# Designs tried in a protein design chat: VH-VL binders against q9ut70. Part 33

Target 1, 155 residues: q9ut70
Amino acid sequence: MTIYAFYIYSRKCECVFAHRWKPSDRNSMETLVSQLEQNSIEDDMEKLIFGVVFSLRNMVKKITADQDQFMSYTTSKYKLHFYETPTNLRLIFITNPKIDSLTHVLQQIYTTLYVEFVVKHPLYTHVPPSAEEGGINCEIFRITLDRFVRTLSCF
Below, E stands for the ipSAE of ESMFold2; O stands for the ipSAE of OpenDDE; V2 stands for 0.75 times the mean of E and O plus 0.25 times the DockQ between their complexes.

## First folded at step 26 (VH-VL; framework fv_namilumab)

Design ae4 (at its last look DockQ between E and O 0.30; V2 from the best seeds 0.00; counts 0 for: pae E 3.1 > 2)
Fold by OpenDDE, look of step 26:
Structure ae4 (fold): chain C 155 residues (1-155), chain A 128 residues (1-128), chain B 107 residues (1-107)
Amino acid sequence: as target 1 above (155 residues)
Amino acid sequence: QVQLVQSGAEVKKPGASVKVSCKAFGYIFTGYYLHWVRQAPGQGLEWVGWIDPYSGDTNYAQKFQGRVTMTRDTSISTAYMELSRLRSDDTAVYYCAREGWSKYLPGSRGYDNYFDSWGQGTMVTVSS
Amino acid sequence: DIQMTQSPSSVSASVGDRVTIACRASQSISKYLNWYQQRPGKAPQLLIYKASSLQSGVPSRFSGSGSGTDFTLTINSLQPEDFATYYCQQSKSYPLTFGGGTKLEIK
């Protein structure tokens, strides 16, 4: 398995969805999340993850004269894949560093799963960008996302 | 409502095998990890392992490695735990339990392994 | 393995009392701690998850606190149905492990 975690952040930088695969590898995962856990920053883990990405994104915008887009952040232990929707939702994958960019996958997750099962879901009270309070409590989205990710060749 | 219904009590001899079933109702069976926990008479709880009903992936406690096999039949939303080479200290009530999800609840985000639903338990007695 | 130690192993109390049960982990488990109630002859039932989150349907007289290695389950104003055995469980790492239990008995 090369995909470790998935996150959705609202436009207000609030984590509204989080998923980690292979819970059996919780202690062995060499990801930012794991490092944050080890540092006892449990309550701020999701915020810090976004903070890193946000900072990198902003840095890219500031230092590049031409249009530049933050897509991924790679370390020797993990890779962060980033996609921002037109509604300013931020989708993040944490994977093995050898995995190619999953931006297109994140886009697909947004368009085919999030929009379909969360935005259009009759029981969902929040629509982007208003889905800012709490988390995405949509079982169908969660389950479908899990299944979808498992079908990826890089999983 | 979520309900886990387990098979009936078993009496086995040492060296035999036992297979306990757990049928799930009221939720998407393949959407939740299922754990097995046992409890010897008058004793505490002991985690045996989990199975992902969707993929069939399993994770067993090292203590049971090589003796336990967890399987599932998705067509009937049923999980199975088979324990082989039974010995007297395997005598216990065996529970199946669904792993809950708190990742999306306000103020309760994380990757927690808690059991929000339990079967009624299956007593397995191993005696000569 | 992470060892979970509960204290006391047993406690006697009366209806209306406030009871506190402690759970200690052999190493930091952050907030990956859950509490269960087990009535005689019944399966355990989830009370608290993630150290302090109250499970749906559980009375508000139950509360959990703590982080790291030390955790507490508090029952305010004991009710007759609360006399049972309580277990803590860590979910920080595998294997998942439980405390030895605390039996709450009627005084």
Scores: ipSAE 0.405, ipTM 0.818, lowest interface PAE 1.6, mean pLDDT 87
Fold by ESMFold2, look of step 26:
Structure ae4 (fold): chain C 155 residues (1-155), chain A 128 residues (1-128), chain B 107 residues (1-107)
Amino acid sequence: as target 1 above (155 residues)
Amino acid sequence: QVQLVQSGAEVKKPGASVKVSCKAFGYIFTGYYLHWVRQAPGQGLEWVGWIDPYSGDTNYAQKFQGRVTMTRDTSISTAYMELSRLRSDDTAVYYCAREGWSKYLPGSRGYDNYFDSWGQGTMVTVSS
Amino acid sequence: DIQMTQSPSSVSASVGDRVTIACRASQSISKYLNWYQQRPGKAPQLLIYKASSLQSGVPSRFSGSGSGTDFTLTINSLQPEDFATYYCQQSKSYPLTFGGGTKLEIK
């Protein structure tokens, strides 16, 4: 498994959605050891995401154009794929460091899934809902996102 | 209303296999990981493993690797745990449990490996 | 494996008492600790996840605290329905592991 996590951050730099994929291998001790290592990576990912989102928020304040922004950031253990809409919605993948950029996938998630299930959500009075409001708590969005990501060749 | 309904008690001899079922109601079965946890009489709880009902992927505790198999049938929203080469210390109540999805931010990470709904348990007795 | 140690193994208390139950992890588990209540002959039920988050429908007299290796479940003003066995469970790494349990008995 190569895709570890997906996040959405609002323009206020608040995490409004998070989803993780569990590593799977049905049948080996080597895979069990990998599972233990994956679990310990989670704390490092949170620190990385916070640092990147904070840095990008400050950088955006100095830019005059409202255009899509794409970025990736790679360490020895993970790669961060970043897509920001002109309205400062931020979509993030965390993956194996050897994976090609998934920014086009992040854009697809925005234009297809986010629009369909979050923008068009009949009960959300503000889009995205703030973290205080519970963020994006739509079960069908989560499940549809999960299933979509699992269809990717790199998953 | 989320509900997990398990198959009835089993009595087995050492060396046999047992297959316990867990039928899910009131939620999207393939949208949540399902775990198996056992409890020997008068003892604490022990994690056996999980299955992802969507993909069929599994993760077993090393103690059970090689003799536990978890499967599911998505058409009837049912998960199964089969334990082979039974021995007397496998005598326990076996629970299925649904992994919760955290909706509370900040600090939400999607899957948190906590069990927000449990089946009623299936007693498996292994005796000569 | 991360070992979870609960103390005490049992406690006797009266209705209205305040009870604390400790859980210690053999390694740091950050906030990835959950608490369950199990009444005799019943399945466990989730009380608290992520160390301090109260599950929906659980009375506010239950609270959890801690981070790292040391965690506490507190029950303020014990009620008759609270006499049960309580388990902590770490959710940071596989295999998922439980404490040995704390049996809360009526005096």
Scores: ipSAE 0.410, ipTM 0.761, lowest interface PAE 3.1, mean pLDDT 82
ESMFold2 (binder alone), look of step 26: mean pLDDT 92; pTM 0.946

Design ae5 (at its last look DockQ between E and O 0.18; V2 from the best seeds 0.00; counts 0 for: pae O 2.1 > 2, placed apart)
Fold by ESMFold2, look of step 26:
Structure ae5 (fold): chain C 155 residues (1-155), chain A 126 residues (1-126), chain B 107 residues (1-107)
Amino acid sequence: as target 1 above (155 residues)
Amino acid sequence: QVQLVQSGAEVKKPGASVKVSCKAFGYIFTGYYLHWVRQAPGQGLEWVGWIDPYSGDTNYAQKFQGRVTMTRDTSISTAYMELSRLRSDDTAVYYCAREGWGYSYGRGTDNYFDSWGQGTMVTVSS
Amino acid sequence: DIQMTQSPSSVSASVGDRVTIACRASQSISKYLNWYQQRPGKAPQLLIYKASSLQSGVPSRFSGSGSGTDFTLTINSLQPEDFATYYCQQSKSYPLTFGGGTKLEIK
């Protein structure tokens, strides 16, 4: 599989939503990637993502706001795709390093799914809910996002 | 209320197969991974594998690879686990369990079981 | 495979007591440790996920702590319904593995 995880970070750089796609027994040609995902240390990955998101935000503000060249970060094992909304909400994909930028997909998730299910959520007193309050816990948002991502040709 | 209802107890001979069902109620069946866990009489818990009811993808513990098959019928919100070439040490209660979706500080987490079926006793005897 | 070791294997206690149960992993699992309660003849029930997060509907007398390899389940002020077997389970890597269980009995 090609897309490993999706995250949303708040203005306070707190993770308020996370979704991961699991490996399977089917033995893909990407066996090493499946093993790394299965054996990833979650706290270490969270700290790395936070550090990159924080650094990219600071770097973009210093040089040029909204410059597309700071929208991804690639290693030998994965690629981080980044999109920040005008309200400093941060949407992130973690993928296979060979995939072209998915910034346009992140924008689509924001305008189509996040706005409809999270912004308009009748029970949220503020948007996004803080990580301490459980973050974005909307079942319909999660399931709809999962199904949407699975329709992508690169998935 | 989330509920998982499993098929009744089964008695099988060595070499036979058994197929246990798990019907889901009170949640979106295809939105959650479903796991199978077994427990031999008087013993602890052993993970068998999971199925993604949306895609049909599976992941089996190596111990069961080649003998276990997990399937589902999304039209009736039911998962199945079939174990073949049964032997005496397969005697156990087999549970289906839904993987939860919850949130703690930092991000979501996986591979915990927030709802369990009542269990299906499978006895393998000659 | 990550082996999970629970101690003690059994404990005898009275209503109102405070009990602790230990669980150790053969390698670091960060905070990816869950706790379940199993009453005789019943399915397990989730108590705590990700080391310290209390499942909805679980009484606050249950708490979990730990990180890395060493984890503890604590039950404050035992109630009659708490006499059961308790299992830890690591959720970091496949195969998912459980501890051997700790049986909590009335003395």
Scores: ipSAE 0.527, ipTM 0.792, lowest interface PAE 1.9, mean pLDDT 83
Fold by OpenDDE, look of step 26:
Structure ae5 (fold): chain C 155 residues (1-155), chain A 126 residues (1-126), chain B 107 residues (1-107)
Amino acid sequence: as target 1 above (155 residues)
Amino acid sequence: QVQLVQSGAEVKKPGASVKVSCKAFGYIFTGYYLHWVRQAPGQGLEWVGWIDPYSGDTNYAQKFQGRVTMTRDTSISTAYMELSRLRSDDTAVYYCAREGWGYSYGRGTDNYFDSWGQGTMVTVSS
Amino acid sequence: DIQMTQSPSSVSASVGDRVTIACRASQSISKYLNWYQQRPGKAPQLLIYKASSLQSGVPSRFSGSGSGTDFTLTINSLQPEDFATYYCQQSKSYPLTFGGGTKLEIK
């Protein structure tokens, strides 16, 4: 398994959705997320991730203005993939550092899953754009996301 | 409201087979792993195995390999556990249980049971 | 297989008491430990998952702690409905295994 976590941040910079994947074999090499969990910083993880993304995004904007786009951030331990929707929703994947950019996958998740099951789904109590501002507690979205991610060739 | 409703009590002879059903209500059946856990009278809990109702994939405890078969009918949101070659020590209440899905974790990864059926007593006696 | 050992096997307490139940794993299970309550003649019910996460709908008087091999379920201010059997369960690896249970009886 090479995909470790998925996050959605609202335009207000609040984490509205978080999902972590664990390998079926829990004895496998610990992922970054697992290590962070062991360090009891789970509560701060979402904020830390956003802080990094926010900083990098701002740097990109300052350096290259609107001609450049933040796509990914790679360390020796993980790769952060980034996609920002036109509504300023931020989608993030945390993966193995060897995984190619998943920006297009994030975009797909937004257009086919988020829009469909969170924005348009009649069972969702939030209406756009408020749906992007509040916590996502949509079971169908979560289930479908999990299923979708597991079908990815890089998973 | 999540509800798991199991079939009624069974009395079987040694060597026979029993098939217990578990019908799920109040949630997306294929969205959650379903486990089977049994409890012998006056004893503790013993994990039998799980089934992914979506794929039909199963994982059985080694103890039951070759004797247990878990299946599902998604059209009626029902899971089945069949145990063959029954023995007296198979006498137990059998529970189906939904695997919980935490906010930040995917299906089949947490392995805690947030919803239980009412149990099905299976008695194996000659 | 990971063996789970609960202690004590039984405990007597009174309403209002603070009760602690211990669960030990034969090897490290990190935080993959869950607690269940089982009332007589009923199915188990989830109390705590992942060592310390309180299941929705469970009273806050229940709490779980621990990591690695040693875990504790704590019931603050015991209520009449809390007299039951409690089980810990590891979810670190297959097969999933349960502790032997702790029967909480009224004194």
Scores: ipSAE 0.301, ipTM 0.782, lowest interface PAE 2.1, mean pLDDT 88
ESMFold2 (binder alone), look of step 26: mean pLDDT 93; pTM 0.950

Design ae6 (at its last read DockQ between E and O 0.47; V2 from the best seeds 0.48)
Fold by OpenDDE, fold request of step 27:
Structure ae6 (fold): chain C 155 residues (1-155), chain A 122 residues (1-122), chain B 107 residues (1-107)
Amino acid sequence: as target 1 above (155 residues)
Amino acid sequence: QVQLVQSGAEVKKPGASVKVSCKAFGYIFTGYYLHWVRQAPGQGLEWVGWIDPYSGDTNYAQKFQGRVTMTRDTSISTAYMELSRLRSDDTAVYYCAREGWKKGTDNYFDSWGQGTMVTVSS
Amino acid sequence: DIQMTQSPSSVSASVGDRVTIACRASQSISKYLNWYQQRPGKAPQLLIYKASSLQSGVPSRFSGSGSGTDFTLTINSLQPEDFATYYCQQSNEYPLTFGGGTKLEIK
């Protein structure tokens, strides 16, 4: 397994969806998370992830006069893949560092799964729902996302 | 409503095998991880392992590696836990439990079976 | 493995009392701590997940707090049905582990 986690952040910078795939053994991401927690990080891991991405995104936009876009960054432990929708939703994959860019996959998740099961869902009046409201709590979306990710060649 | 229904009590001899079933109702069976947790009489809770009903992937506690096998039949929304080479200290109530989900998979159990008593005695 | 230690192992209280149960992890588990209630002869039931989130249907008199290694379950104004055994469980890493339990008895 090379895909560790998936996150959706709203335009208000709230984590509204998170899915972490369970490894049989510790993977690089889990090890990293464990190590970070040992340092008594007060902020939620989801907030930390967003902070890093937000900073990198803004940096790229600023230094290139909005002519470039943040796509990914890689460490020895993991690779973070980033996609921002036209509605300013932020989709993130955390994977093995050897995995190639999954930006196109993130875009596909947005257009085919998120739009279909979340945006068009009659019970969702606010898209995405706020974190205070429990975020994206759509069983079909979660299940379909999981199945879809498992079909990826890099999984 | 979510419900997990387990098979009945078992009495086994040391060295034998036991297979406990857990049938799921009221939700998409393949959409949630299922865990097994046991509790010896008068003791605390011990995690045995999990199974992904969709893929069939499993993760067992090291203590049970080589002795436990978790399987599922998706056609009848039923999970199975088989424990072999039984010992007296395997005597316990065995629970199946669904891993809940709010905005992530955080390994909390929001639904439990009623439990299956497994007694291992000579 | 992460060791979970609960204190006290048993506590006696009266209806209407405020009760606090502690759970300590041998290493940081962030907020990945869950609380369960188990009545005699019954399966455990989820009370709190992710340290402080109240499970749907659970009375508001139950609350959880903590992060890192130290966690607390608080019951404000005990009710007769609250006399049971309580367990904490870490979900930060495998294997998943439980505390030894705290038996809440009627005084």
Scores: ipSAE 0.346, ipTM 0.805, lowest interface PAE 1.7, mean pLDDT 89
Fold by ESMFold2, fold request of step 27:
Structure ae6 (fold): chain C 155 residues (1-155), chain A 122 residues (1-122), chain B 107 residues (1-107)
Amino acid sequence: as target 1 above (155 residues)
Amino acid sequence: QVQLVQSGAEVKKPGASVKVSCKAFGYIFTGYYLHWVRQAPGQGLEWVGWIDPYSGDTNYAQKFQGRVTMTRDTSISTAYMELSRLRSDDTAVYYCAREGWKKGTDNYFDSWGQGTMVTVSS
Amino acid sequence: DIQMTQSPSSVSASVGDRVTIACRASQSISKYLNWYQQRPGKAPQLLIYKASSLQSGVPSRFSGSGSGTDFTLTINSLQPEDFATYYCQQSNEYPLTFGGGTKLEIK
């Protein structure tokens, strides 16, 4: 498995949606490695995502230059793919470090899935709901996102 | 209303196999992982494994690897757990349980079946 | 495998009392700890997930806290329906493992 997690952060830098993928069942050694990697990514990701989102928020406010410089961040363990909407919603993938940028996939998720299921949600009085309100709690958005991501060739 | 309805009690002899079913109601069956957990009489809970009903992928606790098979039939929203080469210490209530998805976390069980008693005796 | 140790194994209390139940993991599990209630002859039911998040429909007299290796479940102002067995369960890594249970009974 190459795509580990997906997040949405609000303009207030609050996590309003999170989804993680389980490793595919190939064999026990691959499953064990994926478990260890998942734990390491989760521990580091919350702090890293906050730091990256905070830094990118400040950089976007100061400079509107080359967006490619602000759209991904790679370590030896993972790659962070970043897309920010005009309304300062932030969509993030965490993946294997060796795959191509998924920034355009994040844009597609926003324009097709987020708009259809979250923006058009009949019960949300504002979008996105705050993290304290439970964030994006739409079951069909989660399921549709999961199925879409599983269709990607790099999944 | 989310509901998981399991098949009835089974009595088996050592060396036989058993297949327990779990039918889902009130939610999108293929949208949630389903786990199996067992409880020996008067004892605590033991995780057996999970199945992803969408893909059919499975993950089994090492203790059961080679003896357990989890399957599903998406057309009737039903999952199955088959345990082979039964021994007396496999006597337990077997539960199916749906995995929750809130707060970006996994591997917790927000809905449970009523349980299926499997008794293994000679 | 991560071993989960609950204490006490049994506690006797009266309606209206405040009770705490401890759960300790053999290694750090971050906040990936869940609590279940099991009444006699019934399936377990989720109370708390991710250490402190209350499952919908669970009374606010239940609360959870802790991180790392040490966790607690607190029940304020016990009601008659709270006399049951309580299990903790770690969700940090496979195999998923449960504590041995804490039986809460009336005096």
Scores: ipSAE 0.652, ipTM 0.827, lowest interface PAE 1.4, mean pLDDT 85
ESMFold2, look of step 26: ipSAE 0.622; ipTM 0.819
ESMFold2 (binder alone), look of step 26: mean pLDDT 93; pTM 0.951
OpenDDE, look of step 26: ipSAE 0.279; ipTM 0.785
ESMFold2, fold request of step 27: ipSAE 0.638, 0.551; ipTM 0.850, 0.813
ESMFold2 (binder alone), fold request of step 27: mean pLDDT 93, 93, 93; pTM 0.950, 0.950, 0.950
OpenDDE, fold request of step 27: ipSAE 0.229, 0.205; ipTM 0.780, 0.768
ESMFold2, last read: ipSAE 0.573, 0.646, 0.521; ipTM 0.830, 0.852, 0.812
ESMFold2 (binder alone), last read: mean pLDDT 93, 93, 92; pTM 0.950, 0.948, 0.947
OpenDDE, last read: ipSAE 0.305, 0.326, 0.278; ipTM 0.797, 0.805, 0.785

